# Ledger of designs, part 10: VH-VL binders against Late embryogenesis abundant protein 31 (RAB28)

Target 1, 262 residues: Late embryogenesis abundant protein 31 (RAB28), of Arabidopsis thaliana (Mouse-ear cress) (q9lj97)
Amino acid sequence: MSQEEQPKRPQEPVTYGDVFEVSGELADKPIAPEDANMMQAAETRVFGHTQKGGAAAVMQSAATANKRGGFVHPGDTTDLAAERGVTVAQTDVPGARVTTEFVGGQVVGQYVEPRPVATAAAMEAEVVGLSLQSAITIGEALEATVQTAGNKPVDQSDAAAIQAAEVRACGTNVIAPGGIAASAQSAANHNATIDRDEDKIKLIDVLAGATGKLAADKAVTRQDAEGVVSAELRNNPNLSTHPGGVAASITAAARLNERADI
Below, E stands for the ipSAE of ESMFold2; O stands for the ipSAE of OpenDDE; V2 stands for 0.75 times the mean of E and O plus 0.25 times the DockQ between their complexes.

## First folded at step 25 (VH-VL)

Design W6 (from V2 with heavy chain K28R, light chain R56K A94S)
Fold by ESMFold2, last read:
Structure W6 (fold): chain C 262 residues (1-262), chain A 119 residues (1-119), chain B 110 residues (1-110)
Amino acid sequence: as target 1 above (262 residues)
Amino acid sequence: QVQLVESGGGVVQPGRSLRLSCAASGFRFSRYAMYWVRQAPGKGLEWVAVISYDGSNTYYADSVKGRFTISRDNSKNTLYLQMNSLRTEDTAVYYCARHSRWLYYMDYWGQGTLVTVSS
Amino acid sequence: QSALTQPASVSGSPGQSITISCTGTSSDVGGSNSVSWYQQHPGKAPKLMIYEVEYKPYGVSNRFSGSKSGNTASLTISGLQSEDEADYYCSSWSGSNNYVFGGGTKLTVL
């Protein structure tokens, strides 16, 4: 009856909500062995190896505990992982590489890493460049997106990303009429009825002057970038971000602010 | 609309001084590092100087170090270049340019002001 | 020598693709993501065409692209048009903690 190698048996399953910031049905699901295997395979396809301390490792540990507790069996897969899949998406933005991991369409892992800067001289040049800058705010990153993606037609993923950014800048979930988020959502809805991209409302039309349009503003943090990236990805049918788009600009700003010790 | 307008160029004899100004509008000037870049007639671009957003850090090309001083007045949205001990080799069009909010590039340039150093 | 090396001139016919090279060292090109490209028409200020090796700012045609291989960065212009005739400069935030430009390349559209 006794397990010499284990002090106590688990009394409850380890769910996705216990180890990840997820919501809805997924949050209550026990992490299953095949979910973890699918994530490990996805990480290997993208990185060439599994990520130490990443989502696959966490899921494998949880699935092992769940097996020992009798809550799952070898070969089990949750319905959400089977139906909507497990993915690892990776994109490059100025100064950074963003990797996002999904189970059932929800983000379970996200990390920002610098684009490789291989030489000591290049790293020293980056330090000098960082000494020239102030901390980049959410409004400034939104305005800078005009330069990198201003000609892009506004879509639902852009509107979601902009809303996430405005909410984080202002500290409120209330969407102000005439705010940037409201304008972006209106543009996305309008563009859904327009066939020609030339006739669509573009990101420049919504984001120009964003710093002056926000009720409040703040320096971009890594947590802000993760939230904005999540919003953009969840609202894109392809589960991807736009290179140089809203999420990309916010993420690049967060990286620079972290490296500058701002 | 971002706008940078240089002024203060002219004809001057070697050994004299000039002060260039760059008036900025259409963006929050105090948030951006700023550059001076010059181009001798018929020649390529040469970086001259850079100043941080708050003025606390300045860097100069070796060709002008000790003779030129970059400065800014954030209350007037104006960038300056004080050029002392001018030489014939300083003859160029001088551009002001805005550092991007990212690293490594200048995203907006003025039209330039001509400085001619001649006897 | 710590300068970025570009060919003095290149030429091409309308519709052709052309490539302008920018060769430096590991510290300014090969191991750095700081390469940018500027276009300058006669009598005008430079315009940013490519930043951080490969990204295009708003309003730059998709006919322009940037890349690097080893210590050489490249600007490629496809579908040449008469408006592309200009001088092109690469730049890098060099290991000397200074901003450097290549010598420039004059593109002639025949």
Scores: ipSAE 0.348, ipTM 0.649, lowest interface PAE 2.5, mean pLDDT 84
Fold by ESMFold2, fold request of step 26:
Order: sequence, then C-alpha cells, then structure tokens
Structure W6 (fold): chain C 262 residues (1-262), chain A 119 residues (1-119), chain B 110 residues (1-110)
Amino acid sequence: as target 1 above (262 residues)
Amino acid sequence: QVQLVESGGGVVQPGRSLRLSCAASGFRFSRYAMYWVRQAPGKGLEWVAVISYDGSNTYYADSVKGRFTISRDNSKNTLYLQMNSLRTEDTAVYYCARHSRWLYYMDYWGQGTLVTVSS
Amino acid sequence: QSALTQPASVSGSPGQSITISCTGTSSDVGGSNSVSWYQQHPGKAPKLMIYEVEYKPYGVSNRFSGSKSGNTASLTISGLQSEDEADYYCSSWSGSNNYVFGGGTKLTVL
C-alpha cells in the first residue's frame, strides 16, 4: 500500500466554478461540507449509491480541502445550496435515460445511459433491430430531429446543442459562418424578441439538410451525446432536455451505434 | 420528401409467382432498413418481411418463409418482394415501409399495391 | 409466438377521452421499449402516431399519448374529434423473427 500524499494546503478556497461548469454567484462560492453531504444523499436516493468520480465525490474532495484550509467549517452550506437545494433528477428520452445533478438550481453533473430493457427476449429483439441499422452520423441525427421536433421554436438551448454537435462533427471549435450552429444561434436570438410561437423560426428551418450543411461528419459516439446533452441542459431554464429534440436525437443515435457492436 | 411507390400487383392464379417493386426517393435509401407489410381486404396489418440497409440480413414472417424473398438494389433505390407459390390467403394490399433510424417502427409507408390470388 | 391483443372496437363522443389497449407479454410489452401505434383511415396507408411506447413524431396532435403499465400498452386520445375515427394498430418486435401487429381497433366517434 502506498503512503497517501497529503495535498498542499490551499491558499484560496476551491469554488464551484473551479470544478464545475457553472456561472453567476454560485461560480464564486466555496464548496461547503454540507453541500457535499446533500449531494451524496441525493445521489444515494436516486442511484442507491454514490457515483464513483461523480459530483458528490468531487464536492467532498473540494469541501475537505476547503475545511483544511480554514475557508469553511463542518456545518457550513452555501447560500444557494441551502436556499434552492441540491437535487438529482432523472428523465427518460427516446433511447436513453438522463440523470442531472443540481446545486442551487445549476447543473453540476449529468449522466446518459440506455433505457433499461428487462427480458432476454426483448434484448434479442433489440439485437435484431440493431443488425438492421447502419451507423448514424451527427448530421443524420440532426436531420432526424426534423421528424421528431421540427415544429419546435428554436431557443438558446437548441442553439447550444446544435453548436456542440457541429463542433464535434467537424473536429474544430471554430463556428463556421453560414453553418447550422450560426443559423441556430441567429434563430434563437431572433425568437427571443417574438411573442407568438407560430411566428418563431423552427428547428426544421435550421436542421433540414444538416448533413449537406456540415463541413465534416462522423458517427455519433457516447461522448458526443454527453456533450450535446450537457449543452442543451445548461442552456434550458427548466434544466431538462426537450423530448424528441436535438439532444434526444443525438443520444438515441449514440445508443444505437453503441449497441451495434453486440 | 420521402416517397415510396409500390408496383407489380395484379391478379394471379394460385401456385403462380409475382414480383413486387418499391421505388424509393427523397432519402438516402441505402442507409435504411425496409419492410413489406400486407393487409388482406377488410383485415388488419400483417408484417411480411424486413431487410437490413445493406441487404445482409433478412427476416420473414412464418406464413411466407420459404415462399417469399425480400431483396433490394441500392444502386436503383428499389426494394423487391419475390412471391412464389402464391395462395388465396396471400391476397392483400402490400405496403412498402421504411424503418426509422430509431428501433422498432416504420416511419413512412407507401400507398400499397393490390395482389389478388384467385382461380 | 406472443400475440398483441387489442379490443375489436371502441367508441366515444366528441370531446371525450378514450383509451385503446394493447396487451402482450413481458417479452413484447412489459420488458420492452418496442411498442408503436399506427393510425389508418379508410383507403389510406397507416400513419405512425406513437413510437417507443410514448413518443410522438413531428406533426402528431398533442391529443394523442402513449403509455404502458405492466404488459399493457395504451393509446389515449383526448378531446375526440370526427377525424380521429380510424383503425388503430399497436406493434412490437418480439424475438428474432417476430415483428407483430395487434389485431387492430376500430374507433367510432359517435
């Protein structure tokens, strides 16, 4: 057994912004011991255990460092965690189950897994269905969203999801002028000034022909779906994905591609 | 705009053969699995066969196994059903349908072609 | 093989809600995500209304919803309208050689 090395005592607190993709007041808050305890309890309620390497574990490590550094005390909670809570929620989308973890109303973690099937016969039927399929590309999954949510008005969460998808399809962080991400962002900005949904720009207006609009394309991976889901969730005030929307279509494509190895 | 147009239906005697075609347009045909589904006059839907996107896997209903052959020509965007040893029970409207990119369902259907098997 | 059982007919008055059942086994309904629902008007091709038990493709009215409980899947139509009068089929993929439709349910709007 190796001697466990004790980390350097922090000269400043570890904040939520240091370890999670969060913004605003929460980003500057030191992670407190009771925040971590609340997340551990929430993960246990939903999963039956804490997630290895998950949000509760990260928060516990940060809170321990902050306690050793004198920045927090054992009973401390952040204002936002105490006021708005620490929660773990699950939602099912086509092809997947998404679990989202919140502190103070902001997403600090998320996990995507296949929707469960319960019998050997149902699993065999799924394997047959997978043998019928070709691998789905990011562009094809975006086009498929036209079928499942084409009449949905484009909002900021859609634009973020589409940008994440295009970046992953093309292998570059640069948004191409005239690309689908640029079009989606313009549509979201425009729609923010429109009151009636029927007058808004819809997903079909942006996503139709997506495979032809992307500079490059690739088969959807699990990591791609997790990135797209993250982008959609972080930019949705309701902290959920849209049923049949961009993240849902990308997630379903990733699930199908992942299972095609069986 | 997805279009599926069946053809080749008609009146034939029992024991004879017939070949149905389904012309596909408006989508990348070679990327999709395809189905044949039939409906006897006044009756419900019955799955007949399915073929994978590349033609490498085929599955048949027990009622047609050994008599019917599903095939495709991706260079012509065409799905086929070869029907041998036809019986009066095979009388139906035959639909071509596209498998979705999701599992388990048929997201677009043709208008069907009628096959009548009678003496 | 397992058959999907639907009632032969259901009826309701305009504005009512009705439910069409589709009963199978754990292999095709209870333990599976493969249930779909199709609507067929007279003389027309079937149209997909619900996939993977509960999801609606683009353009399907919010009055339609799908669910399951145990080995029974359900299609619910709220606020019945005359145009809802049609035949409705559930379907499932069960085992390696068994894509099956239910027997169909004729919905009559009284």
Scores: ipSAE 0.343, ipTM 0.655, lowest interface PAE 2.7, mean pLDDT 84
Fold by OpenDDE, look of step 25:
Structure W6 (fold): chain C 262 residues (1-262), chain A 119 residues (1-119), chain B 110 residues (1-110)
Amino acid sequence: as target 1 above (262 residues)
Amino acid sequence: QVQLVESGGGVVQPGRSLRLSCAASGFRFSRYAMYWVRQAPGKGLEWVAVISYDGSNTYYADSVKGRFTISRDNSKNTLYLQMNSLRTEDTAVYYCARHSRWLYYMDYWGQGTLVTVSS
Amino acid sequence: QSALTQPASVSGSPGQSITISCTGTSSDVGGSNSVSWYQQHPGKAPKLMIYEVEYKPYGVSNRFSGSKSGNTASLTISGLQSEDEADYYCSSWSGSNNYVFGGGTKLTVL
């Protein structure tokens, strides 16, 4: 009679910080069953199925463990997940589709699907191309947004994304008066009072010359992109990023910079 | 506003040298790779050369390799093309163009300067 | 350097849709997403119309679109207007560390 060693009850709950690179309050929160269910639903909505080894799967496992340990109960939801939501968003950027998974506004997963570079030659060409330029900065990415979305009326999601970008570029949460973030917010507020899109302030009006408008600038990192994407998503009622918009540009920049380091 | 202004074009005899300049303004010149592209009269566009943002890397078309040198002075926001051993087939409008910050395309072009190589 | 292959000329009537093809190899068009399209009016500098196969710069009309299948990229201009009459060039980075242009296509609006 092989005594099936009953899996030892975990002594501590599995938290978000244990399984994901999250910070703050969320990191200490036990993963709850409804959190996992929400992520599963979100993944299914976006991908048509749950991702093997993806955030949903991880969360389910964690939640199950937590239930076994008595740390969470069926139907439990983390307050942050309940308040801010669990979301999966896809952004198309030049050369790739980026899927980002969020719990309570923090990134818990990201998938980059490069558009098939058909040949080794293409990869080499890309490497050469990347060697021609320095790392793309946040300011440069913001300026580049003008090319892809310059005529877009500034809305709250744009403003939030721009603010997030500026904060990350400058390394401070202080919004400078007259800075890009302030300008974007002003534009968004103004545009909310305007009926005709043609009369609204556009991204070009805000982001033109962005590199010169930032108090400081830095090379775009993946973390920067995640932050900006998160900001844009949280402030978009559609819970999506604008194609070719601020978040998309920053994400693309991050990707290129990462590739350059390879 | 991004501006690229080519200069230095003119009429030269075969075997002679000419130096073209491209004055850049309206952007951080030192952050961008730059191109020379030429177009013979009534013909298509031909890539000539590219230089990295810091000048550390250069690539040339086979047709000009060994004869042309692309360089830049970031302190002056100027791109150069030194053309040596000029041939009649080098006759063209020469454009400077900015490399995008993303992949391989030229997002801004100058108006070009005409180089005529004739005996 | 073998230029990408474009038709020498295409024509269409106002309001029609036309497509310009750009055929390369697996080392250029087929091998990368670096395909760009440039418009050039007589006596003018080229203007970027499409980059990375399908993206449009700011200010470019939505009538212009780009696509790629295999080793062939395509520029489609819908709702053809007289102002669209120009030369169009495709371009791509090649695996040989070269930037290559197509031979150009003259578009005539009838």
Scores: ipSAE 0.596, ipTM 0.807, lowest interface PAE 0.8, mean pLDDT 89

Design W6 (from V2 with heavy chain K28R, light chain R56K A94S)
Fold by ESMFold2, fold request of step 26:
Structure W6 (fold): chain C 262 residues (1-262), chain A 119 residues (1-119), chain B 110 residues (1-110)
Amino acid sequence: as target 1 above (262 residues)
Amino acid sequence: QVQLVESGGGVVQPGRSLRLSCAASGFRFSRYAMYWVRQAPGKGLEWVAVISYDGSNTYYADSVKGRFTISRDNSKNTLYLQMNSLRTEDTAVYYCARHSRWLYYMDYWGQGTLVTVSS
Amino acid sequence: QSALTQPASVSGSPGQSITISCTGTSSDVGGSNSVSWYQQHPGKAPKLMIYEVEYKPYGVSNRFSGSKSGNTASLTISGLQSEDEADYYCSSWSGSNNYVFGGGTKLTVL
């Protein structure tokens, strides 16, 4: 029986803040076994199976370490998870399904997967459609957002998503003056002072011609999409991504590239 | 501005051949799959063919398989349709259209070129 | 069924909502994300109105929406206006590499 975990006994509890980008009271809470069980159940209800690499797996690992260290006991639940719940929600976007996982009202994970198709024939048709694709670059996905959300006023979550995308496209954490991220941040700041949506700067004003405005570009990866989604989500008061927005377009591009083995 | 301009249409006798061209501008042509779609007078739209961004994959409607060949020249930003053994039922306006970056739809269309097959 | 079936025509008065149906199979509609809708005014090129069942490209009015239920996709036009008078086509990538259009629906604004 391989009942023993190989890692050393932790000297302090593993908290939500240690493993997730959360804040406030939750960040200091040790991850408890029932929290992990609740997340696994929520993931199973949504995915129909155990989700590899999901928040439940991270929480289970942390809860096991905390139990080994004596910081929690079987059946323990944090008060925030018990009171405010553990939730897994899905949003379908072009070409992908985005899953957001919450503990105590805070995001602990966001993941992308192919939008489901119900028949083998439809799946075969999708594979043929994917054979038509070139690798979609970050700049191309940003330009494609004009199609899906070009009339949306630019806000801080858009600016954060665009910055994450530009940083990943260029391979640097330096924001170029006059680049797309700079323009998006300026637009978001400007729009905060404007009451009428028709007078606001729109995503098309920032994203049109994005491939020509980036200093460098690359094919979108799953990791790129997760980073951009995280940036958009964290900077949205609704704790969600925008349908058809920047994160959605980057996610769709990553899905297509992944399916085309790119 | 994305532009697609078809040319090469005309009147031709059955059994003859005709080659259509579609000149593309305003986008990176070599990154996109391309379609030909036709519309007989007074009729609906009919998909004809599609070609992958690099030309390595082509697919055809059953009505044109073996007679039509879709091709592209990425150095000239031009899509082609070679139409051999033309029949009267091939009479139509022929549109070129750009495949989206996603899956099965055409986000920009040309103005079309008329092919008339008659004796 | 390997074809997409649309009504030949629909009509409505200005300000009304109308719905155009597109019926296919589980392979091309019910189990697929590939339904799109195109608008074509007489003598003009088609224009994409809806892609992947429900998404609108930039510049398409918020009066247009798409949905599906079972093997039927629907295009709904709310607040009907005279410029909406056109032919409307659904499309899908049905199995075996077959891209298909519906037969088209002529919308008449009365």
Scores: ipSAE 0.350, ipTM 0.639, lowest interface PAE 2.6, mean pLDDT 83
Fold by OpenDDE, fold request of step 26:
Structure W6 (fold): chain C 262 residues (1-262), chain A 119 residues (1-119), chain B 110 residues (1-110)
Amino acid sequence: as target 1 above (262 residues)
Amino acid sequence: QVQLVESGGGVVQPGRSLRLSCAASGFRFSRYAMYWVRQAPGKGLEWVAVISYDGSNTYYADSVKGRFTISRDNSKNTLYLQMNSLRTEDTAVYYCARHSRWLYYMDYWGQGTLVTVSS
Amino acid sequence: QSALTQPASVSGSPGQSITISCTGTSSDVGGSNSVSWYQQHPGKAPKLMIYEVEYKPYGVSNRFSGSKSGNTASLTISGLQSEDEADYYCSSWSGSNNYVFGGGTKLTVL
């Protein structure tokens, strides 16, 4: 009777940091069953199904392990996930649909679906100069934010992130009068005087046409993303980034550019 | 906000010339190919011409080839359509449209300018 | 180049779903995923509603959806509203850096 070696009870919980590239408090949190359920629901909402090998699957596996280890219980949720949410956002960028998965405002998954551009059409467009194949720029990432967070009222965190983005795009620390940063700051200040969110200035009002509002633009780098994330965090009382917000969009763009080796 | 504003339309006699302009704003004009599309009264949309983002390449519909010239000034964020040897069948609302940066669609359109060619 | 084939007109009642077809060839609709749909109200410029067969620009209602089968693309409008009354044009890449438009479909909301 071969004593089926009972799988050794994990001595330590599987944390977000163990399975995802996350930082801060979240990294040390055991993955909870409800977190995984929330992600599964979010993926299903966006994709119509749970992604194989996606964040939800990973989280479920981790949560299961944690339950076996007695580190979490059925119905448990991570405070950060409960407070900040688990979200899946899709952004269409040139040449790809980017799906970003967030736990508590941190990116835990990203999927790049190459838009099946009929390879022939896309190639032709590139060859004849109808399509500019270049890295995603900061301005473009800002515009993309409209698709994920366009209806969000502009707050100080947003304004700071946008300012950081503009500075990096333009290579100057000087905020241009009438620039997107100035506009964002004005919006944030205005919104602070408004009680109803419905009457507040939204990100779409600021970020629409962002590429045309910037004096200069550049391809998004990881460093740019880090800078923008930092700015957003520092100006958010919750010390978190908004899912699908400015920092998230810039981060997604940076990752895409890295993958494209550009 | 992305804006395209056409101008230069009017009434002209056959054989005459007209130059249309499209003023672009709200985006980095120099990164996008641009189109002219026209629509005859009560008719459908017809592609007229396209120009690459840097103006290096231009293409025309057979119906206007040799008569029309598409050009752009990126420093002025302006698209042009020089129409020569105008014909009555050229009567249409002319739209400028932005080509998607990556894919084959026109994501933004102007309100159009009417060109009437009549004897 | 021959225009893509659309029905001249379609009609529906408020709340209903309607579908507009766009039939091309293997060199355009069937040969690529570059099908786009444009809405045009009377006296207005065309507005992009669908691109790459099924994708929607920001701000476009989720009532609009696109699909393709073979050489035929389809625009479906669910929960029909009076504001949907317009002309609809399909377009596709047709090779040689050209676009081809459909003949247009007039949608009437009854």
Scores: ipSAE 0.314, ipTM 0.697, lowest interface PAE 1.5, mean pLDDT 88
Fold by OpenDDE, last read:
Structure W6 (fold): chain C 262 residues (1-262), chain A 119 residues (1-119), chain B 110 residues (1-110)
Amino acid sequence: as target 1 above (262 residues)
Amino acid sequence: QVQLVESGGGVVQPGRSLRLSCAASGFRFSRYAMYWVRQAPGKGLEWVAVISYDGSNTYYADSVKGRFTISRDNSKNTLYLQMNSLRTEDTAVYYCARHSRWLYYMDYWGQGTLVTVSS
Amino acid sequence: QSALTQPASVSGSPGQSITISCTGTSSDVGGSNSVSWYQQHPGKAPKLMIYEVEYKPYGVSNRFSGSKSGNTASLTISGLQSEDEADYYCSSWSGSNNYVFGGGTKLTVL
């Protein structure tokens, strides 16, 4: 009777911080089975299948370990996941689709799929093209949003995204009076009282000249994009980003800057 | 509002030189790559040259390589095209255009300036 | 530099839908998402209508749409109007550090 070495009970639970680059309260939370199930469902909904080595798979493995250790029970969910949800969102940007995975509002995974698949020649062309330009700043990305979504009525998701962008650009969580974030919020609040879209304040009214409206500016990073996407999604009942909108523009900027090795 | 205004066009003889200017306003000129595009009378658009935002990189169409020089003065918000050894086939309306902040497209165009090369 | 291939002319009646093709190679149209379309009325500067294959700038009508399959990009204009009569040019960045335009298509509204 070969004593099947019972896998050593983990002495400590596997937490989100052990497997993902998360911070705060979530980092110390054991991964729960229902969290993993929610992620699996979300991935399946978006991709048609669970991603190999993706967040869902990692979470399932962790949850299983935690169950074995007696740290979690079947049916358990983390409070953060229960309150804020587990979501997988796709953002279409020129030349790519970006998929971001969230647990309780924090990013746990991101995937970029080029569309179409860039050939080596195309990649070289992009590098050369990128050498023609300076790094795209948050302000510039916001201004560029006017070209793609300028006629969109400002809503709460837009306002949240713009606020997130401003915070990241300026390095402060303080909303400046008369700043672009404040203007966006005012517009969103106003628009909520208006029935006709034609009479609503549009993104062009808020984002035109955005580079001049920001107290500070910086080149867009991946982390900036993640933050802005998260803000937009959390404030959108549809849990989606607007094509060519604020989050999409910031994401596009981040991607281009990364490719340029900036 | 973004504005691009070309100048310097005129009538010149073959072999002569001409310098075109494009005055930019309404945007941070020093942050954008710029293009020259030309159009012969009754013909299509032809790319001529591109210059990077800081002037460090330039690319030219084969048809103008060695003869034309694209340059810029960011302090003056001005784009230039030095055209040497002009040929009759260089006769065209010359447009300056702004490169977008994204990939390779021209989002704003000037009204153009006519260059006529004739004997 | 070989221009992208466009039909010389296309025509349609008001209210109809027309499509203009732009054929290149794997080094330009097929190799990048940098395909753009420009509209030019007689005696006027070109105007950007489509960028990066399918995106429309602010102020461009929803009647204009762009797509790409393989080495061929397409501009579709639905609900054709008299003001749509113009020349249309496609363009793309080439891997050889070149920017290339199509030969242009004259659209006539009958």
Scores: ipSAE 0.732, ipTM 0.874, lowest interface PAE 0.7, mean pLDDT 90

